# Ledger of designs, part 37: VHH binders against NADH dehydrogenase [ubiquinone] 1 alpha subcomplex subunit 10, mitochondrial (ND-42)

Target 1, 347 residues: NADH dehydrogenase [ubiquinone] 1 alpha subcomplex subunit 10, mitochondrial (ND-42), of Drosophila melanogaster (Fruit fly) (p91929)
Amino acid sequence: TKKYSVFNAIFDKTSKRFDENSKVICVEGPIAAGKSKFAKELAEELDMEYYPAVDLDLIYINSYGYDMRKLDPQLPPSCRSYDVRNFCLDPSHDLAAQFQIRMYMLRYSQYIDALQHVLSTGQGVVLERSPYSDFVFMEAMFRQGYLSRGARSVYNELRQNTIGELLKPHLVIYLDLPVDAVKKQIKARNVDYEVQSKVFSDAYLSDLEQLYKQQYLKDISTHAELLIYDWTAGGETEVVVEDIERIDFNQFEADIHNKKMLDWRFPLEAEWCEARIKYCHEKPDLMNYFNVPRFDVPELVRSADDGKVWRDVWFNAPGMKYRPGYNADMGDEGLLTKTKIGINQGI
Short names: E, the ipSAE of ESMFold2; O, the ipSAE of OpenDDE; V2, 0.75 times the mean of E and O plus 0.25 times the DockQ between their complexes.

## First folded at step 20 (VHH; framework vhh_7mjh_2)

Design j4 (from p2 with M107L; at its last look DockQ between E and O 0.57; V2 from the best seeds 0.70)
Fold by OpenDDE, look of step 20:
Structure j4 (fold): chain B 347 residues (1-347), chain A 125 residues (1-125)
Amino acid sequence: as target 1 above (347 residues)
Amino acid sequence: EVQLVESGGGLVQPGGSLRLSCAASGFTVSSNYMSWVRQAPGKGLEWIGRIYSGGSTWYNPSLKSLVTISRDNSKNTLYLQMNSLRAEDTATYYCARDYTTEWPHDLGWTYFDSWGQGTTVTVSS
C-alpha cells in the first residue's frame, strides 16, 4: 500500500477519485433477514466493495488459518474463547460482555477499513451492519439480563470515545421483518445453535426491533439517507438500486444547518487529505481507545495468573510467535529484509 | 527478582505540579509496556496511562488532569508528570508492568504482573 503522505496528497487529490458511487452504504435489519445475500448483490450491482458481517473468526482464526479456539483446553476458563455460538447456547456466561465489546470493536475496525477504501480508491462500499447500530445488540442483551450494568457502562464509554472518529454512512438500508417472520427464518436456515437458543425469544427480538426503529434509525437518519423495505417475502435488489439512484446526496450542501451528509462535506481538498490520512495511517491510534484497562467490572478483568497462562499458550501457538509474515516455521520468507519482526511486548 | 519502587508523592496545593518516579529492577523498562494506576481513597483502581516499549504513550480518555508519562532508559525509571493538580487527584499512585494484546489478536486485553507499593499524593489547600 503506497504510503499516502501529506506531500503526496498535493499530487494525488482524493476528491478526484470520487463519483456518484463513492458512498458508504450500511445494510441493517434483524437476524436472518437476508442481509448477507442482499448486501452482496447490492455491492455487485453498484460495483462497490462488499464488507460482510463481522464475527469472532476474525480474532480466533489467525493469518495462517489456525483456529485459536483449539487452545481452549489449555486455557483458564476466563481466557477461553466465546463466540456467537457460545452466546446463543449460554448467553448468561460471564464472557458475554467481552463478546459484545469485541463485536463492537470488530465492526469499528471494519468500518475504518471501509472508509479507507472509499477515500483511497473512490469505490463505494456496502457493509452488513455497522458500528453505529451495534449498541442495539448491547442494549437488548442488557434488557434480557445478559450484561451487567457495569459492562453496559464500559460499552457506552467505549462507544463515546470512538464513534465520533468515524464518518457516518451516506445511506442506511433497513430490511424490515416482523418478529414472527424472523423466527420463521431462523428456523428455516436451521443453524443448530440458533434454533436451540433461548436468546432469540420474542422479547429479545422485539427489543431489537424497537431499538433499531426507535433509536438507531431515528438517530442515524439525521445524517444519512434512509431506505426501509418490507423484506418479509424478500425483495428485489434492482428496485432498491433504482431508489438509491433517485437520491440526491448533494442536495443539502447549501444548507449549513442541515446535518445530512455533514461528515462528508469537505470544502477543502486538505480536509479530504486529512480524512484519508486518518483512516489509512492512524488506525492503530483509533484502535487504542479499546486498550483501556478496567478494574471496576469483574467480568472484564483478567487475573495476572490467568493472563500469564494465556500468554504462554497463545503466543506459542502456530503462527503466533511473531507478527504475520515473520514466522519462518509457518513458511514465511524474506525475514531478513523485513523491518518489524517482533510482537510489541518484550520480556 | 522484579521490583518496582514508586517515589515522589507528597502534599501539594491545588494547581500545583508533581513528578512521580518508578524505579524498576529485575527487568528493562524500555522493553516492556509500563502503566500508571491510581486509587483514590474509598474508590477503585483507575488506569492512568501507558508507555509502550516503542516509547509512544496512551492515556485514559476519562482523565481530566494533565499527565505525561516518560522514562529514562539509562536509569531504568518510569515517570509520571502531573500538572494542575486538583483535590480529586488525591490518591495512591502505582506503577506496573503491563501486558497488553493489541488488535487484531485478543483485542486489547491487559493484565499487570508486577506492581509497586505505591506513593501517596495528597492535593489540599
Scores: ipSAE 0.819, ipTM 0.923, lowest interface PAE 0.7, mean pLDDT 92
Fold by ESMFold2, look of step 20:
Structure j4 (fold): chain B 347 residues (1-347), chain A 125 residues (1-125)
Amino acid sequence: as target 1 above (347 residues)
Amino acid sequence: EVQLVESGGGLVQPGGSLRLSCAASGFTVSSNYMSWVRQAPGKGLEWIGRIYSGGSTWYNPSLKSLVTISRDNSKNTLYLQMNSLRAEDTATYYCARDYTTEWPHDLGWTYFDSWGQGTTVTVSS
């Protein structure tokens, strides 16, 4: 049975079945498709590590639990917080561009963590969406007028400078719902800012579906295995598990023109070692690819005056003045001397 | 008074090399992040690269094979070495004191609080 096969792969930590579990699986689909429930169930059935959808809490809530959004009254408008709730309720705000770029950065960051996990442990991963599909949201927002032409140009440049540093997934699973079903599911989820939002119009949701199907899925299917399911009424995760177990992820070996799994073809042990080092130890460098400033898009430029205010407010917030573990104002003990952290300090 | 003075610009042939200097006063170059930025005639600013306080460097991906940033701490001076110059590298080159947000903090924000006057490089045969 399907559960026995997956179970044996995990229990034999040194076998080829263990290596067959060492996969990156991305779950894709429209908002309210049921991705979270499915992805979590799939990860449990396959004995893989689950990575939930990213959100801006990853930036705004510090390691001590303090919510940096509380700083907004002290900050210039350009530096204030803006997350998915803000976008749903005020999508034309100047900060929408920053929001979408931050979402890409967070998906990129999470994906690095997932790659590190696979390469360090051999355990596979299941992620809700990925940096590879993130552009779908940027393009849909642009078509609706929520992003300027300049902001789109910045996003595309950032993506061009960053996406090639990652390894494409082994498998993409797309949960397909028509727009009418998506709108029904948004109402059924009953999240107040989603229900009240004008963002989830027929036009926006249709653009997302078109971009997913005509651009993302078309492109990624040349490099990854692709499974598509009608999820209008939901589905059975165990059926998907059975389908996954039937996939021959090594089929590319029979056809030299096949691009599937191209990023995972390591003929030399040194290449495995380089990948492991890259994703285990070089994440700060990978994230630094985003630090290529552009100066020509006003809503994505922070003035020196605003930046100085932000730095002073942010790095004097509760838990932000010193490195984690050294903040006496948060209850840390044993310190004789505190070393402040901040922007542009120590590398 | 914080001051940055660029020098070393001039006329250079295509394929040639040039080293620009940025003399700093009023602060210590090695205790700060420093950037080079350029502006071609009729165009906007383009970030070239950064040297961090610890001495590591980071470059605009479009330029990284063409440029090297270094410093001489005893002279409090920043350098930009440019190789294989092309006509499109014709620009005014500025050094700047750089403040950049890094991971794990909110990424993507760079600002410059001090700029030099610029030095002009013209690549022409």
Scores: ipSAE 0.669, ipTM 0.868, lowest interface PAE 1.5, mean pLDDT 86
ESMFold2 (binder alone), look of step 20: mean pLDDT 78; pTM 0.791

Design j5 (from v3 with M107V; at its last look DockQ between E and O 0.70; V2 from the best seeds 0.72)
Fold by ESMFold2, look of step 20:
Structure j5 (fold): chain B 347 residues (1-347), chain A 125 residues (1-125)
Amino acid sequence: as target 1 above (347 residues)
Amino acid sequence: EVQLVESGGGLVQPGGSLRLSCAASGFTVSSNYMSWVRQAPGKGLEWIGRIYSGGSTWYNPSLKSLVTISRDNSKNTLYLQMNSLRAEDTATYYCARDYTVEWPHDVGWTYFDSWGQGTTVTVSS
């Protein structure tokens, strides 16, 4: 059958595409550390694919360029848009919990795409943050009172149900800046909602630093190689490249109890092929792990009435009535018969 | 008028099995997503699982080894098969019409627009 043929093709090709640079590299650090410039430069120097930081434009800008946030006046409050600008200016809003869960989902989705790229092409990837470090932001938000205890519980259960399905990175690079330098860089970036925000206090930024260093970096370094740089005055990407070239990513081969790169050890070719199938063809199933309804945290629940209004408004917006390529109202030249996107027959 | 009527509940001993039914009227089960949800006495609602319009299923990870959702389209009826029941499974079981937003739309939202009255399962010696 077609599934049998696909399996054979993947099995034959997967092992032959990988080289020393078939790695997953995550660039971490506080806001305004210069992660974007560094990660992009690093990807270019290493001939890797760059994955920029996620944002909610990935949800709110549809395939035709229409900004779904324009629908807010037609939507109940529970269904309105809430992005990083809203969080910076109003972090205690009911939608902050949903925002942080959506950020985790977006980072998870992007990470799957990055794994698919490595496993399909052999080209390595450089991501600006990842789903593995996302919890740092949830915990910092909780400590500052922006998330309820219930919302934190939901987030942690979602993470527990999902994060184990991915392959941990090979290398994490942390760009270290003290809180005072971070605050100076925020002002220098001069993004109006960041400068005006009460979020980037000494307390919040210190919590992020503590959570990164004492939880995330400590935990991930049992698997991934870890490089830490003082980035207060920036740095030279070529120096980091030279340091990467000196890393022995195979040190685990000399010690049976070494836990480095555990996720990337495929003793059988069939296991390698199964990973490729998983991340190239099973993304809908991976994303479906997020679809476990909860009823016990009011700010994370939409009423049926609100959900019906959302459905009617969202799927009648410009470009949302039919699948991409079949929306004549957006200029497409598609088939005469079109199927509405509508998720199900329910009202 | 949309109606959902659960049946098949009752007393069962620990380790036993039951199959619950949900008879639907006013809409077509096979054209909708459908869910089972339960509520233990004095507790909140717990989602059990969903059957999609195409017939595939998805379950709460904590329950997936113990339950199976199916349907009979000719009878417009949804089923929940439960095995190896424990005292903790004592609850009122509801079927519901499910509206789940799939990726990449409004990421991970589900709401239930119609519910049955429920059928009670009691697991005790």
Scores: ipSAE 0.603, ipTM 0.838, lowest interface PAE 1.6, mean pLDDT 86
Fold by OpenDDE, look of step 20:
Structure j5 (fold): chain B 347 residues (1-347), chain A 125 residues (1-125)
Amino acid sequence: as target 1 above (347 residues)
Amino acid sequence: EVQLVESGGGLVQPGGSLRLSCAASGFTVSSNYMSWVRQAPGKGLEWIGRIYSGGSTWYNPSLKSLVTISRDNSKNTLYLQMNSLRAEDTATYYCARDYTVEWPHDVGWTYFDSWGQGTTVTVSS
């Protein structure tokens, strides 16, 4: 993969790859709204790359397919896995804060990848949810008492430090369902830990709705186009496609006071290049914002003793001794020609 | 035995500069992540920044002070350069060996297994 450099940018103009479908679309809505199906269909219809909703499998399943959650019996309680199932079953658990922060991180990471894709290929992307709407969940959790004030503060700080590094979506599509319909859909899809969950109360679901409509959608609409659909009975993707095709995303370019599409107004090719370089090569730097140790929120701190045990267990797991591609015991080849880099080798 | 010894603290005037040192023994500084942490009087611990085994650095975005972390591999010593010091920078400064699991493996979980005794910096006119 040829490193995209400033020198190469002279010959490989990012802007030339862009067409009317070079857009970032985020599909939003309440739980069980049918976002996955719709987003996938939309991506197919528009010939865009589909990015499914993130989950903690992205953390717990390593590159070799080993599920790190299998290690939980060997780990201190503070270091055990906590995913969406755990949250649904025990939302008041201390690891709920970590869970939410991880979700934000994963959405943030995915979004960077999506931006990279658009800027590198010119192909548009459809994402199920985004890092921009993630605070809706955090705030709802906080309102229900599942997050401490300290945890909320840490989240907000992380968001503040990271969200401005991204280019906002061109279009947000909100699939709207009333709370009763959401409940019905949750029952219908019959996921055990969801159906039994106390999390999906009227209060929680109402908070989600309120936060989405009154904060997120209002805020994001200052930059992005917004389409809202009643999706109670489902909808037709074709109708949405038609509506998208009617949108002129360039109509605001002449108005310097209008914030619509502001992040995507690149008068100079060099600016396109800079953006491309940022998301293609500087992602690790962008992710460093999550590597800030905190001491002031107990539920986000691991003791040294627990940490040591965790480290020993995790990095002795299958496929975890070295970076992906460097584990001979997992069948990786060509190691003699590769520089061995440990994941977290402290000597 | 792993040991960290901070030095270089003292009294400085506002606007002044100070360089702290952390001499390590029992392990190689350049092979580990190293962090600086401070504690102001009556306040909690605050992470300042880190130098990675590769030599890159990352600092707390919330810091308003100008700091630079470096190391001398030949001396197995970590440094913290502080410039334009303010009264609010008054604290005990600690160096620590840190273990951080970074993205994509985790959200930057960090624990510190070894700490120095600390060196006190007082910024006062």
Scores: ipSAE 0.838, ipTM 0.933, lowest interface PAE 0.6, mean pLDDT 92
ESMFold2 (binder alone), look of step 20: mean pLDDT 79; pTM 0.787

Design j6 (from p1 with V101T; at its last look DockQ between E and O 0.60; V2 from the best seeds 0.69)
Fold by ESMFold2, look of step 20:
Structure j6 (fold): chain B 347 residues (1-347), chain A 125 residues (1-125)
Amino acid sequence: as target 1 above (347 residues)
Amino acid sequence: EVQLVESGGGLVQPGGSLRLSCAASGFTVSSNYMSWVRQAPGKGLEWIGRIYSGGSTWYNPSLKSLVTISRDNSKNTLYLQMNSLRAEDTATYYCARDYTTEYPHDMGWTYFDSWGQGTTVTVSS
């Protein structure tokens, strides 16, 4: 992806890169529904870029392959790693709240990258889930007692401050499985921490289904096209492709009250240019919307002492002392000055 | 010895403006992230905004239209300009040395290692 500016946008009109496949497609569904296989196949059939489900390896495996989770013995409990395995095995842990907020942040970050791709290249994207549906997991965790009322309030405030900066998807595809089929698929996947987890109860999975159908799908369908498939026995990706090809993404033109595609109605080339600049160059500003701290939820606050220890440990780990590409301890070469370049510091 | 001294508080009428100052010693303001925080009577702390070491600013969305953070590096001083003040802006205002983890690292962690004594702003007819 090229670095874009006002000059590049003027010379390389954003609207010229768009065709019928310049769409954002989100694949949704319960856990173990087969979303990865379907989304990857769909992206291949449509000649779109595939964005797999996020996970915390994106944070914990650094660019040199070092696993930052090895640092846990050196860290205060509040700063230790906590990922999906930890959640499945110990969902009542204080770190569960931060885990779910990090999942939203990662989905948000990935979605910005996907918007950048569409706006820069014209190639459509297929994502496994999105920031728009992330709240389903927060609410299900809250209903099961894994999140405090305060943590839920923090999550909702962060979402309120951030979600409006994105462009809603053109299409949402929901792969529908009943709870007992989901439980069967979890066992068939045979991931040890999922199989032995108490999280994937009938109550939790039913809450996820209800939240998806009665809140997320209901809301997003006013803006995006929505396709729902019974996926209990799986399905044929080519049938879904044929259904997509029959969608009229411009049907909103016949009804002034229709809100479909509202985020993608750019009447001026300057608005396309502004969107491309926003998602290509202003991602740090977009991510800064998460940096509105709350001080009233103890499990989401680090003490100054714990924060200092975390920074000292994290930024002295293998490959973390300097910016990527500048770490001689990991084999990087070509430093041209005596002054260290690219020091990673938390300030 | 790190010290932060806020000043410029007082009584102001609704719709008015006020500029608060934070004189820093024992460290360089322009080499640090700095924040303003407030506490209304009987309420918890509310984060107002931050100035990064590079000089860019970031604000609580609920307050963004009312406030501007700036600094004068030659005086090692942080400022908070407040406009269109309302009764709900009545609070004690603090400046603090800010430690916030940035994207892509462990986003969402903010703490402050040093605080001033605060300066009180009262917005009342």
Scores: ipSAE 0.579, ipTM 0.829, lowest interface PAE 1.8, mean pLDDT 86
Fold by OpenDDE, look of step 20:
Structure j6 (fold): chain B 347 residues (1-347), chain A 125 residues (1-125)
Amino acid sequence: as target 1 above (347 residues)
Amino acid sequence: EVQLVESGGGLVQPGGSLRLSCAASGFTVSSNYMSWVRQAPGKGLEWIGRIYSGGSTWYNPSLKSLVTISRDNSKNTLYLQMNSLRAEDTATYYCARDYTTEYPHDMGWTYFDSWGQGTTVTVSS
């Protein structure tokens, strides 16, 4: 893949790739709202790239398909896996804070990839949730006592340092369900760790709803277009598509005081180029905001001893010795012609 | 045996500059991530910044002081340049070999296996 450089930008104008469907759409709503189905259908109908909801499989399943959670018996308790299932079953666990921060990180990373896609191809994207709404979960967890004040502070700091680096979505679609309907849907889909979970209480679900409607949607609507649908009985994707087609996303360009679509107002091609370069080539820098060691929040600190054990176990697992594509023991070929073999740190 | 020895600390006036050194032995600085950490009197540890094995640097976004981390491979020595020092920069400064696991394997989880004894910096008029 030819590195997109400023020099190449002269010949490859980013703006020329854009059409009416070059949009970032985020589908939001409570748990079990049917977001996945809808978002996928929407992406198909609009010929956009679909980005499914992130989960910790993105961390625990390596590129060779090995599930790192298998290593838990070899790991200190502080280093064991903790995913959404663990959270549902034991939300008061100390690793809940780490879990939430990881979810934010994954959403953040995915969103960067989505921006890269739009800017590089001109094809729009449909995401299930976004890093912008992730704080809803953090705050709800905090309200229910599953996160400490310290953990919340760290999360907020991370968000503050990272969220401004992104371009806000063009459109947010909120699938609205009352708490009772959400509970019913959770029961209906019959996921064992969800049905048995104390997490999905009326209080928690109400907090989610309140935070979504009163904070997230309110704030994001200052920039993005917003469509809200009663999705209690489901809905028709076609109706939503029609509504989207009626939206004029360019109507605010002449008003410098209006914040709608402000992040996407690029008067100069050079600005488009800069944005493209940022998300295509500077993602590692953007992710560095998560590489800040903390000492002040105990549940976010790993002891040196535990850390060492974890590292030894983790990076000796199948497919983990070298970067993806550089593991001969996993069947990778052409290693002699490859220049970079290390994962993060050298020997 | 792995050893880190910090030096260069002392008394400086506000607005002054100071360069700290960390001499390493028993391992190669350029082959590892190295970090600077400080502890102000009565406060907890605060991470300052890191130099990666590749030579790039990353600093704590919360820092208000101007800092630059560098290294001399021939001397196997790490440096911390501090400019425009303030009273709040008064602390014991430590260098450490760090192990950081970055995305996608983790959220930048770091442990430090080796520390120096520290060097004390006092910023006072």
Scores: ipSAE 0.852, ipTM 0.940, lowest interface PAE 0.6, mean pLDDT 92
ESMFold2 (binder alone), look of step 20: mean pLDDT 79; pTM 0.793

